# Ledger of designs, part 6: VH-VL binders against q95uq1

Target 1, 197 residues: q95uq1
Amino acid sequence: MSDNHEEESNVPAYVPGKHVSVDQLKQQDAEDEALKRYKESLLGTGVHAPKDDPRKLVIKEMKIQIEGRPDTIYPLDTKELIKEMKTKPFVLKESCHYKITLTFNIQHDIVSGLKQTNTVYRKGIKVSTEKHMLGSFAPQALAHSVTNPRHGWEEAPSGMLARGSYTAKVVFTDDDNEEHLSVEYAFSIKSDWKSDD

## First folded at step 23 (VH-VL)

Design aa3
Fold by OpenDDE, look of step 23:
Structure aa3 (fold): chain C 197 residues (1-197), chain A 120 residues (1-120), chain B 115 residues (1-115)
Amino acid sequence: as target 1 above (197 residues)
Amino acid sequence: EVQLLESGGGLVQPGGSLRLSCAASGFTFSKYAMSWVRQAPGKGLEWVSSISPSGGRTYYADSVKGRFTISRDNSKNTLYLQMNSLRAEDTAVYYCAKRTPSWDDYFDYWGQGTTVTVSS
Amino acid sequence: QAVLTQPASLSASPGASASLTCTLRSGINVGTYRIYWYQQKPGSPPQYLLRYKSDSDKQQGSGVPSRFSGSKDASANAGILLISGLQSEDEADYYCMTWHDYAYVFGGGTKLTVL
């Protein structure tokens, strides 16, 4: 019974302290190798911030993954694509397993305490509001990816009362209360994948 | 209805100090970045400073850096601009401007402005 | 050299079209920048009109007539505000704006006269 001690890479929990800007982090005396490594881990090597884009968070895509089904990908790079998303609802079969993956870039500075607020509506009435803490993210060469849930799958609601068409709004905010993105989308819960319900 | 009301303008001598205020209403003040934009008499618009929703981040034009300080009190729905070491070239109408969320990033609402005159 | 340059003035007749230019400084590619446009009437603060980065990334201000549109001229390295069907009430100063290197930058403004 090999105790695979998964070394939980203790990425020191970024204590939401004073917003230390990347510039401030760069100016902090690199005398501490640990701090330097931490800074390097946060800032990455050679990431140039674009001078033409003020956004700190740039969402690239939202991916709906359903077990046993092809992925649904929503590109979100442009305003038009964002607007188009709500016109292309995805379908969830009742009791199916699904997860959502967000791919995004961080620019200029660390986005601390990124939070996703998801509000779901049915027939114009709020059904639920969920808030998820995604974490803190630094600029890096490669896009970040966050999947919800982090582990396993979410189960779609089931039953006659769950079936129907829904609209939703997801908002991404940080600890500075900056809204980085707001997206509306739609989905339906059906009894089967082919049902025109 | 969104309202922005600037105050604190006036006549001041070179080297003097002045504090501007902007009272905001009609929206959730703490959710939006705010900016100061000025316009010298008969001239164009010049961005002065911006502050993030919670006030954790501030930005300044090079022309005012080290002399001006932007701040906010979200409990009072008020934006401030502390202006020190004022110069004749700082003479302008100062507008308070609300910024949209970062994914749009424009100034959607402006106050009527307050006039600052720096003269000997 | 200023990041954004606008002509000082432009005149056009009622019913005609006016094209206002916002030229970016050499070395800065207009293709990657969002250009914002504001209208200012005498004695009033500026009002937001629209922004344009590309046909797939543009936004019209609330209540702004469709006769106002944004585009770009890559050959001129310029943002363009097109006003079709000019009306007397369109007489105003027009400013372009962009974000560049942690600053908002305005053009010098164009005074549009409707003759």
Scores: ipSAE 0.777, ipTM 0.896, lowest interface PAE 0.7, mean pLDDT 90
Fold by ESMFold2, fold request of step 25:
Structure aa3 (fold): chain C 197 residues (1-197), chain A 120 residues (1-120), chain B 115 residues (1-115)
Amino acid sequence: as target 1 above (197 residues)
Amino acid sequence: EVQLLESGGGLVQPGGSLRLSCAASGFTFSKYAMSWVRQAPGKGLEWVSSISPSGGRTYYADSVKGRFTISRDNSKNTLYLQMNSLRAEDTAVYYCAKRTPSWDDYFDYWGQGTTVTVSS
Amino acid sequence: QAVLTQPASLSASPGASASLTCTLRSGINVGTYRIYWYQQKPGSPPQYLLRYKSDSDKQQGSGVPSRFSGSKDASANAGILLISGLQSEDEADYYCMTWHDYAYVFGGGTKLTVL
């Protein structure tokens, strides 16, 4: 049970099944159109296996839910929307209860052991690094959602040293060591919802 | 500085075999997908094969499927291409290419290439 | 037939602009594809220049001058590489590339001559 990272080992796990990538099926048997169609039907790849987009992971949205307050939602389905996250920080009141839901599509192939490594900075100084296992996900037309924490709430830190503006970088990787995306974002911790800090 | 150094090219008869190597340095090799891209004399570029960072997934152009095998040894920072049943049309310069993370997905560094000539 | 088609050659004068086209096969739409561009000088490996899908999804290669830019002509079903302020060192072969149906595919290349 000993791992080297600050993460919960309770992240939803991949449901075991026969693992064959959509790309491997199409590459191996591309000359036989009937067999290609049959293999595509087994995987259900029509909507979730576009011919023009090689990405296995497409992040659609990050939602910050704060107990007793309206949700903050970041659409992330374009490069420009991802770049905008750093310039549109969200606010947490100290000691508030919150959770974060990530919504994403999986295309082409199963993504096994999807994990995020989140590094938080205050005034250029690293204050934490956390690795969270998100799980394993099959390609499908409907988006997947993962909420952290899965149960209950996370509590924002409190006190004079905790209050202020933060920047962060999250990196998404899988068990094949593939780096899918790196996102920079920002937030602040304040003593009150209307505080200037 | 990222460096990719191909080797193992040469002259071979049709039906023969060759193994190409690509020694990588200047980056964390095991974190990146790698590819082989070839260029026949006086012709354009043709993607040959790709391999995932761990080596767990491989991809091939139809023109080489069943004859070529891409592999990697992350402990030696080396990419390989085993070429069997070689044909005259496989004559080309073979480039080792590094891929960027999947959102951007292009070949950001290329080796100098190694020449394979298939002739009787 | 070929997924990407490029004219074999193009000539332009120093200081002028060159517009290199990369036409997608009938039946696939340039609007949803990322078009990548590479430069290759004689005796050298290719070098990445840039990619373009839309104004919100584009990227310039490291160290690539801003006089290189990408665009699309939807009516011609083509990606475009524009090189403005042509210099003698821009004389090279230029390849477009995309990912289509589980393969990286290149155009045939355009030899740009700067007279």
Scores: ipSAE 0.585, ipTM 0.817, lowest interface PAE 1.2, mean pLDDT 85

Design aa4
Fold by OpenDDE, fold request of step 25:
Structure aa4 (fold): chain C 197 residues (1-197), chain A 120 residues (1-120), chain B 115 residues (1-115)
Amino acid sequence: as target 1 above (197 residues)
Amino acid sequence: EVQLLESGGGLVQPGGSLRLSCAASGFTFSKYAMSWVRQAPGKGLEWVSSISPSGGRTYYADSVKGRFTISRDNSKNTLYLQMNSLRAEDTAVYYCAKRTPSWDDYFDYWGQGTTVTVSS
Amino acid sequence: QAVLTQPASLSASPGASASLTCTLRSGINVGTYRIYWYQQKPGSPPQYLLRYKSDSDKQQGSGVPSRFSGSKDASANAGILLISGLQSEDEADYYCMTWHDKAYVFGGGTKLTVL
């Protein structure tokens, strides 16, 4: 009778830290060098928030990486490009290995608990919903990049039932339930890479 | 149908306090940022304050900073504006406004407003 | 100086076109700002009309007639609301709005009279 001690992986419950605004962080007395360094690391020297753009999350691009294939890049800098993305579906060969990289800027304040919700549809019917916690991000000079999965590759579905055209909606939300972006995209799962001309 | 109903307006003396409420219905209240916008008699619109969907972030116009406090109770679908140290220039119709998601960022629904009069 | 400036009033005839201006303060480039427009009729709250940043970044409010359109005049550093084929029901106050430096800012409003 082997007592399988299921080690309860005490994943510490992510206690959403108190939303400390960048302004509040700036006002906190720099008496603590560690705090100053932390602030500097978070705020970077010279990161100015734009006065003309209220967005906290600015998506720059979505990159589809497929093992052994060239990358597909969707620029998302403009509303028009965002709208056009769904009209340019990418192709996944069944059982291929792929990953998605999102590049984005953070402005004005820390975006805490950024979450990606991806809902996939086939012929207007919901097929799946996936939620991914991306993390917390501060304004910085260089764009942030997040890849899903973080390690390795995702395997595309296979089989006769998997093949076909899909649409998807991805929504980015934070711990404050602020919706930062909602975009639609399309893709197809095929048996081979040959474009059905 | 989206509905916003303001209440709590009235006559108050300078230096007095008033608390406005906005009851929201017809949408998932906790998913949307909310704002107060006021309009003095015969004047234009002035943004007063905004609050994030969860209430974790608040923003104020300089004219009301330190005197007004925006808050919300998502369990009651209600937005609040606590107004302290009221001045004659705070006399206005106060509108509750729903904000669209941040990627669009406009006020898509407005209440009918509640009137605040600050007079001696 | 106010961030957004609007003329106090404008008059136009039915069937004509009206161009309402929203001028940004000097030193602020209108080209990078989203300009939002609201209509307010007497005794009613404001109603959202449209937003315009560029031709690639514009949005029309639900139920807003196509005769309402947004544009910009870079030379004047202004957002423009164009109302084509003016109707009597278009008589209202019109407000422009933008976001600037952690605040929503409204213009002073333009009273449009349809003569």
Scores: ipSAE 0.836, ipTM 0.928, lowest interface PAE 0.5, mean pLDDT 91
Fold by ESMFold2, last read:
Structure aa4 (fold): chain C 197 residues (1-197), chain A 120 residues (1-120), chain B 115 residues (1-115)
Amino acid sequence: as target 1 above (197 residues)
Amino acid sequence: EVQLLESGGGLVQPGGSLRLSCAASGFTFSKYAMSWVRQAPGKGLEWVSSISPSGGRTYYADSVKGRFTISRDNSKNTLYLQMNSLRAEDTAVYYCAKRTPSWDDYFDYWGQGTTVTVSS
Amino acid sequence: QAVLTQPASLSASPGASASLTCTLRSGINVGTYRIYWYQQKPGSPPQYLLRYKSDSDKQQGSGVPSRFSGSKDASANAGILLISGLQSEDEADYYCMTWHDKAYVFGGGTKLTVL
């Protein structure tokens, strides 16, 4: 009926006189503190919802760390950089120890249950698919970072059958089935760190 | 080939209700966000509403918020728009539009539209 | 004031170029926005053409000829759709779009006539 706007309030109303058990009082206090902590995190971290960018997930980089060697870093903050990743394969020496760190921003809303699905191919044939839960993340101006494995190192496969060139596709989705990004990349497993001149 | 077929348009009086449907084929419907975009007679395009692939997130233009409800049935490959409290300014052709993945975030396929006329 | 403003009409000859402008409202800087472009022919729904934010963040729609390109004019606070080598079938309405402040917004459209 009102012609201008509908006023909305998301602040819970207090309802005096309601019977509340001791467990309910403790839960209410915990929920209030969690909400307060969430609001303070948002206010203290800068820009939370840019007006010019609808994306909820913005991937900044993927870093491959190999024990005893320089890091390989892929900036992924533009579509052109993402498209180029497949043309710049990284090398793993068989049995090397490595880990992968993903750096990203979350904007606008919480992303719940962010997952990556990584599919690896050899000569166009799927050889593996792995799904990893990355977690749930609040929107904030500062980047989030996730490392796999979270502790220690992963070990690259070894042997004549493992050596070779691989392509891969990683897809980022959330609990809302929203596909945020798909990235194609490439790597090889070699017996030595040599270059193919 | 991607096809989107809208239906459910018609003539309705101010304050009335109408439900639009969009039948989708030629792609995996449950993998993509969907939108409604309208075009009033002699005017340009106006985004109306969007829905996430699972239906868990919905978004509305301020002009329709509180009156329109977007929904989807992924088992039937169908998008819906429930329009309540219709006004003369809601008169338009309503297009069903497929969204790209959220990184690119544009409307890559459109239906032919269904016409809604709100008049006494 | 409208977020995106387009001139109502533009005419150009076959083989020439047309430069279609999409001006952002005062106080909104075109430099940080993705500008999307759609073509709509009479009796048909819109068709996606391309988007442009910068030379490192742009995308051409599938099957869209390279004679369609996007750019920006920062001094005019505008996105630009350039159509070179105009053909008679390019006669259509052209809409720009962006996402601004929780909404997709379209310009009013430019009717391009190819004489």
Scores: ipSAE 0.608, ipTM 0.816, lowest interface PAE 1.2, mean pLDDT 85
Fold by OpenDDE, look of step 24:
Structure aa4 (fold): chain C 197 residues (1-197), chain A 120 residues (1-120), chain B 115 residues (1-115)
Amino acid sequence: as target 1 above (197 residues)
Amino acid sequence: EVQLLESGGGLVQPGGSLRLSCAASGFTFSKYAMSWVRQAPGKGLEWVSSISPSGGRTYYADSVKGRFTISRDNSKNTLYLQMNSLRAEDTAVYYCAKRTPSWDDYFDYWGQGTTVTVSS
Amino acid sequence: QAVLTQPASLSASPGASASLTCTLRSGINVGTYRIYWYQQKPGSPPQYLLRYKSDSDKQQGSGVPSRFSGSKDASANAGILLISGLQSEDEADYYCMTWHDKAYVFGGGTKLTVL
């Protein structure tokens, strides 16, 4: 009986608000300079949506941070790089502290109620699923960055049963249930930091 | 197997209204954006409208904006197109199309279409 | 001017190669666009064939023969659908599609006749 501990992170229940488009936001209270400045601060000045890319969320990189170890960075600018990431597993020493940071751009419109679902597999069997409510993100000049956990570190599992190779899938969905991104990565839990070269 | 079945087509006079339906099966309907694409007799394909998985976002071609309304009932696995103020140029086969996730963004499945004829 | 332009018709012999073009409007760089291709046989809805942005960003539809491939001609500002080893069953209308400025845009379609 694999207790799928859906650890619902105690992120306050995001009540999906009415989707307000960037255009709608621009039209709202156009006469209020303070509001205009606020909107500009949220939307950034001069962010042009690309006419050739329909994506609302564009992944840039995934960063694995391990306490006391150098960062592992996966560039994700191209589909090839995304595919390659799965073939380059990172190593977690048992009981190490780690966190994952995803960097992405938002285009065209506000992505509301963005949720990250992380599913981990071992030998093709689902071992865990974590869901994180990230919030709402507007188009801006600078890429957005989200780190899990938001505060502190995650501890890698330990013990003989934890050791081995894993695959994982990260999926980003919004409050419209639109899937914006799906990426797969691999990792191993080991007793030491030696990569099986 | 994915199935899309359009209905509601027919003959209508200019200025009239018609409501099309598309019954979907074989996939989780609520997870996918849906679209209408039409094809006039002997002509090419024209995108008409799209709707997000939950129905919170809708998109329209300029040719139908203000006249057509796309909607969906996920509990019924059904896509709709309300067409008002119909014109002769709206005469076409209307296809219901399923869209892939946003990173692929193409129409992977199509219905057989329903024919709309606008004529006096 | 239409965002995508296709020749109205093309004829080729069985076993030959056919190149279908999808030309983007002037001022739009084909290099940055994904071009999608659909096949439509008489009395049937369109079927997805493939998409091509670059050699690193291409996808073949499920069940689509390998004789169908996508490319681009930068000099012509065009997407290309190449059909190698043309078969009689390849006789159909072919449409290119792209996303441009918050809309899906189709080309006018090319009728391919296999003689």
Scores: ipSAE 0.756, ipTM 0.881, lowest interface PAE 0.7, mean pLDDT 90
Fold by ESMFold2, last read:
Structure aa4 (fold): chain C 197 residues (1-197), chain A 120 residues (1-120), chain B 115 residues (1-115)
Amino acid sequence: as target 1 above (197 residues)
Amino acid sequence: EVQLLESGGGLVQPGGSLRLSCAASGFTFSKYAMSWVRQAPGKGLEWVSSISPSGGRTYYADSVKGRFTISRDNSKNTLYLQMNSLRAEDTAVYYCAKRTPSWDDYFDYWGQGTTVTVSS
Amino acid sequence: QAVLTQPASLSASPGASASLTCTLRSGINVGTYRIYWYQQKPGSPPQYLLRYKSDSDKQQGSGVPSRFSGSKDASANAGILLISGLQSEDEADYYCMTWHDKAYVFGGGTKLTVL
């Protein structure tokens, strides 16, 4: 028989930036099963389910918006575009205001507890790891879009110690422990948009 | 070194049951989806069943739906296939296969296979 | 009514090229499908070779020589495995695979003989 995982959340919601605790997941185990059956009856098997593509999560692009500057857009819908991302770093001026928008499709089945784990490196040394729960998403033809930060802008760090080149790896996983995609990327923090610092 | 070791095959009468096991080592078993793929004597490959990393989702070929049950025990690094109501056409070598992450979605490691013979 | 159809056998000389065909059932367009290829030698399990959807969306298996490559023939509605510079070791059964309508499906396999 099926060995369903208790951490799976089947709550259909657009819940950008929402974090679901282990306690909430455990409380939802019986409710999740009932909701799962309801969603399956409502959506029907195969809704928003292309016959030629098994992927449940298809990431389409990452966009970096910088206040007062043109957007930087990375299309990510092919393996070559994903590989290319680390060779085309984006630049943040220290103290600039920015936000990052991720656009993706969900196909075939509900993806519960989708989260991203982002690890940033400086000269090969890990400098941070952040987890963000993106939420649970039903399959649909219309792409989902999440922006981080959810409200306002993020401010780039500043100072001589913050300036430099960074690499990063973002991994997308769900409550079923499925790793959907891992993307490597790069960026720099500089004192000016044209500086060599 | 990734290793997949199947067991539990044998001779069985039509309508009988068998349970196959696949012992996994050399990788973090709970991180990867797993599959069973079979090959009838002198014939081609046929996907049988798949299971998600946590065991929360299972998938079956139409030819085995309702008769076979895939499962896993992540604490024992073991994949299972419970086969009920066996038929002559289920006679095959059964391979345990590891799937890559879902973007790539292919079978990167295969076991030795275990033979199931269903004869009247 | 097979989703994927392969010729049963193919022969080619050492040093030549072999072009193995994987034809999709009418009504299924090869252009939008990933076509995966596996090699199987007698007594052994299959080994992944590569996948091909387009020149911008393809992947070579780890350790698979570049003389193995994938392509498509849109007019024949087929995926193609090209093996250049054939070696005697390339004598094997070759299976194409795709994911179609909730299932992984394999072709019937092509036995490649290197004479």
Scores: ipSAE 0.638, ipTM 0.833, lowest interface PAE 1.1, mean pLDDT 85

